# Designs tried in a protein design chat: VH-VL binders against NAD kinase (nadK). Part 8

Target 1, 268 residues: NAD kinase (nadK), of Syntrophomonas wolfei subsp. wolfei (q0aze0)
Amino acid sequence: MKIILVNNRFKENTEKKAQEIAGQLSALNVEVIIDNGLDEPYAGTVDFIMVLGGDGTMLRAARRYGQRAIPVLGVNMGTVGFLSNIEINELAEYLPLILREEYSLEARMMLEVAVFQQQSLLTRVFCLNELLLRSNSPRMLSFALEISGQKLEPYRGDGLIVSTTTGSTAYSLSAGGPIADPQLDAFIVTPVASHIINKRPLVVSPEREISLHLLEEREAIIGIDGQIKMDFGAENRVLIKRAPHPLLMVNLKAKPFFTSIDRSLQRQ

## First folded at step 1 (VH-VL)

Design Ra5 (framework fv_ragifilimab)
Fold by ESMFold2-Fast, scan of step 1:
Structure Ra5 (fold): chain C 268 residues (1-268), chain A 128 residues (1-128), chain B 113 residues (1-113)
Amino acid sequence: as target 1 above (268 residues)
Amino acid sequence: QVQLVQSGAEVKKPGASVKVSCKGSGYTFTDYYMHWVRQAPGQGLEWIGWINPDSGGTTYNQKFKDRATMTVDKSISTAYMELSRLRSDDTAVYYCARDSTYYDFWSGYETHYGMDVWGQGTLVTVSS
Amino acid sequence: DIVMTQSPDSLAVSLGERATINCKSSQSVLYSSNNENYLTWYQQKPGQPPKLLIYWASTRESGVPDRFSGSGSGTDFTLTISSLQAEDVAVYHCQQYYSYPYTFGQGTKLEIK
């Protein structure tokens, strides 16, 4: 068995904990690859991915490995989040089940984001939560939204979010989007401070393709999962579609999504 | 323009606590870790710790762990560092500084490489 | 803890001449996975906060004049100013970004001769 341990070496010395876990796994004849984000993603075949950290570390793991159809377990290191399944102090208890492959998998859709300049592909990235298009200046954007070739009336405002159902509780929620059951596959398209009063969030089939481009030259950025930023100008366009593979999240214990989100909203 | 603006100078007696604020503007506050660094008169720089403004997660220099508390208020893009049980040798200029993060979009490398934006500093004087 | 030691403590150099400041770490700050030295240089002018000059031992921060250069690997590092200008009068600090706690050298004060 070969396991990737994903951690962030720059957060609270989680590298020390990763080394401890790697030692325990090696003693059980498990080959361990540690990914702290600084190297290229491990290119070889692996059986399991264990993410040590918060939601941000899981989002990075999903971008790096989510398309490989490998089980991914989120292990929380302190802060309660939506993407972890067990706490670090529970790992020893659940490790025998992991090694015997005695767990269920929950599929979470991902976005494939392709950014073009003119007709040339500049980059392609996968993400678990969302793509954000936003103005990088006090001026609002004017931009075109196309859904499966259907050209909508131009949008005017601060931007737009195209989210997975997993991302419904992230930036889309803050912009007025709906809370979505993560078991559903759908795009959620949420305007950010739209000038047009009747622009509503859209819930769109994951089989559709979404295209965005600016209608006038403005300072804008594309944000991916709140972690990656790219400049976006009038010569750019972005194409968003369902990624070929969902992220396969490991369930070792029941995670009560709706009661968790309800408690979070009461704290606001 | 990206700026970090800190609270004003403080004079404290030994045994008191001080809380320094650091307000970020011109960038997305939750995208960058915030460091706290101090500099005693005529001495070098000393790292206190850093905080993730998105999660509130902290890493402290062990020297300060039992006296320093770092927090953030995301609604006003402000970080705080409180130092308790002050001694005369805590007299220093206290800085907040934004962490510089590099992400190689093509390879997926993510690393921290320096502190690219600094607050103006807050002089804390501990005297009787 | 990684101990950072700078030399000299102070340096006086004539305008237009070369200034050299050294920094030594008590252990290697070379990260083998990406082959980068996690060594950063800062410039601090009187009454101002530090300013990032050079990271990864030799990469110049945007806006920093090309007369500033960094070199070295592992444990021994050098900051060079090829032709000293009046505005370069400052204290220069090295820092390791390799391991917690992050640590700085004691600083080198650069003055005009």
Scores: ipSAE 0.000, ipTM 0.411, lowest interface PAE 13.0, mean pLDDT 85

Design Ra6 (framework fv_ragifilimab)
Fold by ESMFold2-Fast, scan of step 1:
Structure Ra6 (fold): chain C 268 residues (1-268), chain A 125 residues (1-125), chain B 113 residues (1-113)
Amino acid sequence: as target 1 above (268 residues)
Amino acid sequence: QVQLVQSGAEVKKPGASVKVSCKGSGYTFTDYYMHWVRQAPGQGLEWIGWINPDSGGTTYNQKFKDRATMTVDKSISTAYMELSRLRSDDTAVYYCARGYDSTYWLEGSYYMDVWGQGTLVTVSS
Amino acid sequence: DIVMTQSPDSLAVSLGERATINCKSSQSVLYSSNNENYLTWYQQKPGQPPKLLIYWASTRESGVPDRFSGSGSGTDFTLTISSLQAEDVAVYHCQQYYSYPYTFGQGTKLEIK
């Protein structure tokens, strides 16, 4: 059995804990690869991915490994988030279940984002939460949105978010988007401070293809999961579609989504 | 508009301590990390560490951890770097520099966009 | 620690000609999660602090002339000045901000031939 441990390289205690866990796993005949973000993603085959950290570390793991159809477990090390399943102090009790593959999997849809210049593909990335198009200045953008070949009236505003259901509680929520059951597959299209009063958030089929381009020259960016930032100009287009594989999240214990989000909203 | 102004040159004896100040103006002081970097005469740049002006949290280069102390006084938008048990090879120009928050990485990484004018610290007997 | 090595140590270039400075890191400074290289270039004139020229390996800081460009990825990086001007005489430093401690190259002194 081979396991990747994904951790945060800036947190000293997280690095020490990763080494401790790697030692425990090696004693049980498990080969361990540590991914602290320093190197490229591990290219070999693995059986399981264990993420030590918060939601941000899970988003990184999902982009690096989510398309490989490998079980991914979030182990919380800090404030409670939405993407972890167990706490670090519970790991010892659950480790035998992990090694015997005695757990269930929850599939979470991902986005595939392709950025073009004219007909040339510049980059292709995957994400778990969302793509954000926004101005890199206080100025409003003018942009075109097309959904499965249907051209909508031009948008004017600060930007647009195209989110998964998992991402409904991230940036989309802050921009006024709906809270979605993460077990549903759908795109949520949420305008950011749109000047056009009739532009509402849209919930669309995950089989739809969404394209965006600027209608005037502006300094704009594309943001992916709040972690990747790309320049976006009038010569660029972005195409967003459902990624080929969902992220396979490990469930070792029940985590009630709706009571969790309800508590978070009361504390905000 | 944005500027960092450092305290004046210091001459110290071996074994003494020096405390350099760096006052920020033209921006919200607590929105940016403050880095300290030194440069010995005719040599390259060497990173000492950074401080978060809002929390007081610090990260040090291990080479300096036992002797360097970084602090801030938010009420006057001023950061300080104190280096103790000075040696002759601590003779250098000490710079403060503003760290720009990397929105690309939730874990944090910072490039330095605005630098102070530097403070020459001479350690001699 | 990541070791940054610049080449050459010094370079003399005629006015209007192209200047090229190289920087190598002992480990990759490309972070695959955001596809960015955590590498900067600074210009330092005598008696002055360093001035930021390039961040993310290839992004020019606001106000930096377009004759300055950065390129490269992973471990091998280049700073290019397409048409050298008298005001460009300085020491140029590369720096990684990928891993602690942050580290700088030794510097490249650029002079007019």
Scores: ipSAE 0.000, ipTM 0.417, lowest interface PAE 12.4, mean pLDDT 85

Design Rb1 (framework fv_ragifilimab)
Fold by ESMFold2-Fast, scan of step 1:
Structure Rb1 (fold): chain C 268 residues (1-268), chain A 123 residues (1-123), chain B 113 residues (1-113)
Amino acid sequence: as target 1 above (268 residues)
Amino acid sequence: QVQLVQSGAEVKKPGASVKVSCKGSGYTFTGYYMYWVRQAPGQGLEWIGVINPNSGGTTYNQKFKDRATMTVDKSISTAYMELSRLRSDDTAVYYCARGKYSYWGSTSYFDYWGQGTLVTVSS
Amino acid sequence: DIVMTQSPDSLAVSLGERATINCKSSQSVLYSSNNKNYLTWYQQKPGQPPKLLIYWASTRESGVPDRFSGSGSGTDFTLTISSLQAEDVAVYHCQQYYSTPFTFGQGTKLEIK
C-alpha cells in the first residue's frame, strides 16, 4: 500500500505531524510519500492520499492529484472548513478503516481550465472550487461569455466566476451565487459587481463548455481556487469544461453539509 | 460504450494455475475499481477481490488471498486475475465487474459485468 | 462476514401479478453517517452475467423498468416486481457492500406459474 501525505510546510506543526504519521504508517508496512509543496507532484502510482490541513491544503491536493482517481481524505488540523472529513486527533481511531479500505467515496466534480494566447495553449490547470476572471484596475471589464458556442450579450463589470458546486460556498457565495448541494454536478456562473442590475447567476449543465475573452484591452487576472493568479489580456481566451475525473473524497464519518452551512450563514 | 470483454474458456488440471483477462472499453479505465466474482455451477456468487487500476492496489477475500493475484496493464485497459493451485471445486464462471460510485461515493456495487470465463478443473 | 439469506429459494408467479423476494443480512448494512443501506439487487438470466437492478436498497439503476422496486432498511430487504412480465424470468441475487468480504445471497429463482 502506498500513501501520499500532503501538508503545508508553512503551517505550524504540520511538517512534524506529517513525519510522525509517516512513521506510524511505515511501522504498518505502508510506503509513504510526503508532499509538502516544495517539489513537483509525485509521479508514481499511489493507493491513497491523506491531506493534513484545512481547505486550502485540500484545494492544492486536488489540483496536484485530483485527476488520478485516487481516494483523498481531508484531515483537519484545527481550521474551520468544508473539505475535511475527520480531525487530526481522530486519525488513530480511523486508521484501521483506511488500511482495510472500509470507507465510502464521494465524487466531487472539478474544472478543467485551459488558457490560450491566440491558438496556442499556454497552460491547463484543474481546480475544485472556481475560476475567477476579474479586473486588475479600477476600470470595469468588457468581455464575451460563450456557453456551448452560444454567444451571450457582452458582459460589463468587474468580472465573472465559474464555479463547481463544491465552490458554491466559496467566492461564488460572496458574489451572490446560490448555495448548491456539492453532490450535484453543475457549473455556477456568477457575475462580480455588474453595473447591470438584472445580471443573475446561471446554473448550467456540467457537459457545457464555457469560453471567456476580453472585448477591450484591459488589465485583468484569472484566479484559480483563490491560490493561483495569471495575467489575462485581450489576446487571451480561457476555455472551461468538466475535468475528466472527479475528486474522490473519503467519507469516514458524517459531514452534515446543510446544518454546517445554515449555522455558518447565521453567524455572518 | 462501456464494455468488459473477458478471455475464453479454460480447461485445467488440478494443481495448475489459470489467468483470466478482462479488457475495458468505452470509459476511463483508471477511473473505476475492477472487481472479480465467481459462480460455481448451480451456486451463488462469490467475491474474490478488487483492484484499483490506477495504482495496482488490491484487496482480496481472505478465502482467496493465498492463491489469487490481481494485476492490471493500463496501456491496454486490461485487468487480470490469476488463480493458482487449482482444485476441482474451483470450477466456476469467473466474472470481472466495474464498481460504480454513486451520490455517496461508494465504488462497491457493480454496474457493468464481463461476459464471464468458464474455468473447468478436471483430470 | 455478513451472511445474506434470501427467501424463497424459488418462486412461481403468474404473468401480470406481483412478485416479492426477500433478503436478510446477519447484521445491519445501514451506515448511520449517511443513512444509506449498502445493498444491491441483480438479475441473472441463464447463460448471462448478473445485471444491476437496484442499489442503495431502493435506487433503480438507469434503464431498469419502473415495475422493479427495492425497499427495506437495516437487515430486512425486499425486491418487488409489481406486474410480472415474461422477460423477468431469472435468478435474483442480493448483495451487501457494507464491508469486505462483499457477500451475496444464495439467489431466488423466479418462474412463470
Scores: ipSAE 0.000, ipTM 0.379, lowest interface PAE 20.0, mean pLDDT 85

Design Rb2 (from Rb1 with heavy chain G99S K100L S102Y W104G G105S S106G T107S S108W Y109K; framework fv_ragifilimab)
Fold by ESMFold2-Fast, scan of step 1:
Structure Rb2 (fold): chain C 268 residues (1-268), chain A 123 residues (1-123), chain B 113 residues (1-113)
Amino acid sequence: as target 1 above (268 residues)
Amino acid sequence: QVQLVQSGAEVKKPGASVKVSCKGSGYTFTGYYMYWVRQAPGQGLEWIGVINPNSGGTTYNQKFKDRATMTVDKSISTAYMELSRLRSDDTAVYYCARSLYYYGSGSWKFDYWGQGTLVTVSS
Amino acid sequence: DIVMTQSPDSLAVSLGERATINCKSSQSVLYSSNNKNYLTWYQQKPGQPPKLLIYWASTRESGVPDRFSGSGSGTDFTLTISSLQAEDVAVYHCQQYYSTPFTFGQGTKLEIK
């Protein structure tokens, strides 16, 4: 068995813990690859991915490995989050189940984001939470939103979020979007500080294709999962669709989504 | 301590190009936008453009878009502004200035300025 | 483009007296989403680069004496020096950063009477 341990490159304690876990796994004849974010994603075949950290580390792991159809387990290192399944102090208890492949998988949809300059593809990235289009200046954006070729009335405001159901509790929530059951596949389209009072979040089929472009030259940015930032101008277009493969999340113990989100909202 | 240090004065003939440098120190160079502004003798300030040192992305004042080129070399924390096809009315002190940008806040103030580079265009 | 117009072009004020400089924008520089005015004031002494005094129309930059204050909203802005000191002799510039191209007023020369 070959396992990738994904950790945060900027945390010394998590690097030490990753080395300890790698030693334990090696003693059980498991080959371990440590991905601390400094190198390119491991290109070889692996059987399992273990993410040591908070939601941010999981988002990075999903972008790097989520399209490979490999089981991914989130192990919480003490931070509050929605994407981990077990705590680090529980890992020893669950390790035999992992090694025997005795766990269930939960599929989480991902976005495929393609950015164009005119007709030329500039980049293609995948993400677990959302794409954010936002103004990079105090000026409101004027932009076009098309859903499966249907041209909506122009949007004017600070931006727009296109989110997965997993991302419904991230930036989309802050912008007034609904809380969605992550077992559902849907895009959530949430306006950011719209000038028009009646602009509402939309929940649309994951089979839809969503495109965005600016109607006038403004300084704008697209953000991916809050971690990748790209300049976006009037010559650019972005196309968003469901990624070919979902992220396969490992379930070792019951983690009730609705009680977890309810507690989080009470603490805010 | 934040400091922006510009290259020295230049004298150019009409039709030539000039390239002014601006070296940042005492801060994370890629965390701040770099602006270029000029001031003709006895006149007001005129904005030339802005560059994002992290991405290389630029926005130009349309007045300068066909003649100005802004670039950055991250390895030495230095920004450059090149102005081509110089005319006598391009004689000015050219300044670099940094600006903070936060996600969602957009503070955009020019909080630190270089000392200025006098460019004289004469025949 | 947003045009910035300052008044007066020059001003002479006695030491210890109040100096008032005005700045008008051709369009509002108030951003509705955060209710902030995207207007700055700079001080420029001979042979020196501009120095930031005030941003967000009324927020004083760290290290700037409290005799400097900014006021106004939308299109009409004022820089006030409550008790003029000899070191305040300079040209003062207003600037909008609401939209590109960023634009400056023509400047106001402040002299001791």
Scores: ipSAE 0.000, ipTM 0.395, lowest interface PAE 17.5, mean pLDDT 85

Design Rb3 (from Rb1 with heavy chain G99T K100Y Y101W S102G W104S G105S S106G T107L S108R Y109A Y112I; framework fv_ragifilimab)
Fold by ESMFold2-Fast, scan of step 1:
Structure Rb3 (fold): chain C 268 residues (1-268), chain A 123 residues (1-123), chain B 113 residues (1-113)
Amino acid sequence: as target 1 above (268 residues)
Amino acid sequence: QVQLVQSGAEVKKPGASVKVSCKGSGYTFTGYYMYWVRQAPGQGLEWIGVINPNSGGTTYNQKFKDRATMTVDKSISTAYMELSRLRSDDTAVYYCARTYWGYSSGLRAFDIWGQGTLVTVSS
Amino acid sequence: DIVMTQSPDSLAVSLGERATINCKSSQSVLYSSNNKNYLTWYQQKPGQPPKLLIYWASTRESGVPDRFSGSGSGTDFTLTISSLQAEDVAVYHCQQYYSTPFTFGQGTKLEIK
């Protein structure tokens, strides 16, 4: 068995803990590859991905490995979040189940984001939560939204979020989007501070293609999962569609989504 | 192991069509873009186009747009490139190649290549 | 279209010596938003397909010996082999993937002197 350990080397003591876990796994005849985020993703075949950290580390792992149809387990390192399944102090208890492949998998849709300069593809990225288009200055954006070739009336405001259902509790929630069951596949399209009061969040089929471009030259950015930032100008276009593969998340322990989100909304 | 295996050499007459296949193995076929590139004898490499195997979406080099057709058959993990109305200057080795991905911010490298298919167009 | 020009067309270098190959693009291939140069280098031996050496102008592909390095930004790029080995005899190609159509240089043939 070959396992990738994904960690964030910039978090205190996380690299040391990853090395300790790698030693434990190696003692059990498991080959371990450590991914601390500095290098390109490991290109070889692996059987399992273990993510040591919070939601941010899981989002990075999903972008790097989510399209390979490999089981991904989130192991919480003391950070409150929604994407981890077990705590680090529970790992020893669950490790035999992991090695015997005695767990269930939950599929989570991902976005494929393609950024063009006119007709030329500049980059393609995958993400678990959302794409954010936003103004990078005090001035509002004027932009066009197309859904499967259908041109909507122009948008005017600070931006737009195109989210997965997993991402419904991230930026989309803050912008007034609905809370969505992550078991559903759908795009959630949420305006950010729209000047047009009748612009409402849209929930659309994951089979649709969404495209965005600016109608006026402005300083704008595209954000991916709150971690990647790209400049976006009037010469650019972005195409968003459902990624070819969902992220396969490992369930070793029941994690009730609705009661968890309800408590989060009520906390001070 | 990851491999791209192409169909065998072809000899065609001017005006005919050729269809080259490229079978992927050892990876998730629908997760990677498939590129087509050709190389005339003693010449440099020339990009023909790219196809997304999951959606069937294509982007062609304008030079080939009216003659080239890229398709995929997901059930057998095979991509195809058909070139019609062949001319003698279409004589070349045709390659398929996979784009490395996962997190692909800025990466469009052709990391795995097929062995090549020699297409000879002669009267 | 972005035109890629390599120099020299051919180069003979003694074993153990440094080999340098240049590549120029007619337009910048630097994407300012991510600060990456969309430039790759490939090695091609007779009868074989190209093999990826370097991407994003300076990132070495896994398994490529550390004697290979890429440098440059914008429009001017260099591939360096610090100490030539016999197995390095090949044609080297640069390619831009900033803008479609993706374009390649004409190739540089590297031989042992």
Scores: ipSAE 0.000, ipTM 0.425, lowest interface PAE 15.3, mean pLDDT 85

Design Rb4 (from Rb1 with heavy chain G99H K100P S102Y Y103S W104L G105W S106G T107N S108Y Y109G F110M Y112V; framework fv_ragifilimab)
Fold by ESMFold2-Fast, scan of step 1:
Structure Rb4 (fold): chain C 268 residues (1-268), chain A 123 residues (1-123), chain B 113 residues (1-113)
Amino acid sequence: as target 1 above (268 residues)
Amino acid sequence: QVQLVQSGAEVKKPGASVKVSCKGSGYTFTGYYMYWVRQAPGQGLEWIGVINPNSGGTTYNQKFKDRATMTVDKSISTAYMELSRLRSDDTAVYYCARHPYYSLWGNYGMDVWGQGTLVTVSS
Amino acid sequence: DIVMTQSPDSLAVSLGERATINCKSSQSVLYSSNNKNYLTWYQQKPGQPPKLLIYWASTRESGVPDRFSGSGSGTDFTLTISSLQAEDVAVYHCQQYYSTPFTFGQGTKLEIK
């Protein structure tokens, strides 16, 4: 068996715990590859991915490995979040189930984001939560949104979020987007501080292609899962579609999504 | 229908390189590992390596590491295996075969194979 | 590297009778934590690629007749064909996928007596 253990190099507690867990797994004849975020993603074949940390670490793991159709388990290290399934102090009791492959999988859609400069592809990235287009200056953006070739009336505001259903509780929620059942596949398109007050979030088929480009010269950025930032100008275009593979999240214990989000919304 | 179709037989001189192709159809090409295995005449099977078609990531049998190169062109669902500095003992039928990423989904083994490509290395 | 050794090299069995092929690994392919044996069996007819028969030492691949069964654990494995039919004439290969490089046995040629 070969496991990738994903942790955050810059958080000392997670690094120490990753080393401890790697030793425990090695004692059980499991080969462990540690991904602390510094090197390129491991290029070989693996059987399982264990993510030690909060939602941010899971988002990085999803971006690096989510398209490989490998089971990914989120192990919470004491941070608040929605993407972990078990706590670190529960790992020892669940490890036999992991090694026997006695768990269920939940498929979570991902976005494929392609950024062009004129006709040239600059980059292609995947993400679990969302793409954010936003102004990088005090000025509002003016931009065009097309959905499957259908041109919408121009947007004017601080930006736009194109989110997965998993991302519905992240930046999209803060911008006024709906809370979506993560078991649904859909794009959620949420305006950020639109000058046109009647612009509303859209929920569209995951088979749609979404494109964005600026209509005026402005300083803007594209944000991916809040972790990758790219400059975006009038010469750029971004194309967003459903990624070829969903992230396969491991379920070792029932997680009550609706009651969890309801309690979170009551918190101030 | 799920199938893997390989390029045709090749005859090469010692020292040359050969590049074998393997085209997948009837399934999501990036959803399975692609293995390369060879079989010399009258002998057993020998594993060359594996490539993940989605990432391009590879793992080689150390015996072939310095001479074999596995690549993928996702746009045409085709995997390639190039073997350089050929010797007479490289004469074999070369197979591609798909393999599931993990066992949770059922079958765990090389469940679909290409028809094989005979590579003959002779002076 | 794990060395896989099959026995016998060749076997002749009458139609309708039981055929038994053995496979031995130089080290255990049983992963103690999940209690799974990382061993597969393939059937190969002349001029054809191998066909997956058995994985996890004893799990039959979909579409494979129930006369084929795998057994064994650790280092000693057996493929059994309970009632040999004409179409079962082939070379049978065992393979370990416990560690890279993945390795195969030399093959066992099964013929009708």
Scores: ipSAE 0.000, ipTM 0.398, lowest interface PAE 16.2, mean pLDDT 86

Design Rb5 (from Rb1 with heavy chain K100F S102R Y103T W104S G105W S106Y T107S S108G F110M Y112V; framework fv_ragifilimab)
Fold by ESMFold2-Fast, scan of step 1:
Structure Rb5 (fold): chain C 268 residues (1-268), chain A 123 residues (1-123), chain B 113 residues (1-113)
Amino acid sequence: as target 1 above (268 residues)
Amino acid sequence: QVQLVQSGAEVKKPGASVKVSCKGSGYTFTGYYMYWVRQAPGQGLEWIGVINPNSGGTTYNQKFKDRATMTVDKSISTAYMELSRLRSDDTAVYYCARGFYRTSWYSGYMDVWGQGTLVTVSS
Amino acid sequence: DIVMTQSPDSLAVSLGERATINCKSSQSVLYSSNNKNYLTWYQQKPGQPPKLLIYWASTRESGVPDRFSGSGSGTDFTLTISSLQAEDVAVYHCQQYYSTPFTFGQGTKLEIK
């Protein structure tokens, strides 16, 4: 069995814990690859991915490995997040189940984001939560939104979020978007500080293609999962589609999504 | 004491390959990243890449990705950097350097350096 | 890639006087989640490898004299030697380790006038 351990290079305690766990797994005849963000993504075949950390580390793992159809387990190292399934102090209890492949999988949709300059593809990335288009200056953006070729009335405001259902509790929530069951596949399109008072979040089929471009020359940024930033100008266009493969998240114990989010909202 | 000892000077023809070794002692070899950096005569420092000795995972500077190969032999605590298709402008002192791996806070700055290996590429 | 620019290219300072070397990055090397600057300074004497002086922009490496100090945040950084000694004649390099590829400034040559 070959396992990738993903940890956060910017969190001191997670590197030490990853090394300890790798030693324990090696003693059980498991081959371990550690990915703390400095290495290229491991190119070989693996059987399992274990993410040690919070939601941010899980988002990075999803971008690096999410399209490979490999089981991914989130192991919480501190503050409880939405993407972890077990706590680090529970790992010893669940390890025999992991090694015998006795677990269920939840499929979580991902976005495929392609950024063009004129007709040339500049970059293609995958993400688990969302794409954010935002102004990088005090001036409002004016931009066009097309959904499967349907041209909507122009948007004016600070920006727009295109989110997965998993991302419904991230930036989309802060911008006034709905909380969505992550087992559903849908795009959630949430305006950011729209000048037009009746612009509402949209929930659209994951089979649709979403296209964005600026209508005026402005300083703007495209953000991916809050972790990647790219300049975006009037000569650019972004195309958003459902990614070919979902992220396969390991479920070893029940994590009640609705009671978890309800508790989180009451604490604000 | 912690030290990194590199292989001796090399003279190569254009188009050849060179393989530089770096042997660590006085520390746990797999507990630290190994970086490779070069310096052309009278020039600044240029980063080639990093290898994680525990996993064998690598990150290369894109400038060198198609010509450089970094490897390790854990049994002898030795890292290697091979540069292929050498050009005259590859003439430089090549350094290995240790970076902290035990905590992510220490990754990327280099606390112990090898003595350097002069590689001269001339026809 | 993050471009590191040092100034001046060379500097001559009298023994006992203050020397200052500047380093600018083309984008911020401050990581907001831990509030740390991923910036280091090295000293390199002729025929020798670089020696670590300062990491995290302002933390002095063990064994480095207290006349050396680092300051700055984000994109603008300074290495200061409060009272220059003869042994400080060297080339000084700044380096960012915020993003790969890790990049160095061009170096600043420090001489006694």
Scores: ipSAE 0.000, ipTM 0.392, lowest interface PAE 17.2, mean pLDDT 86

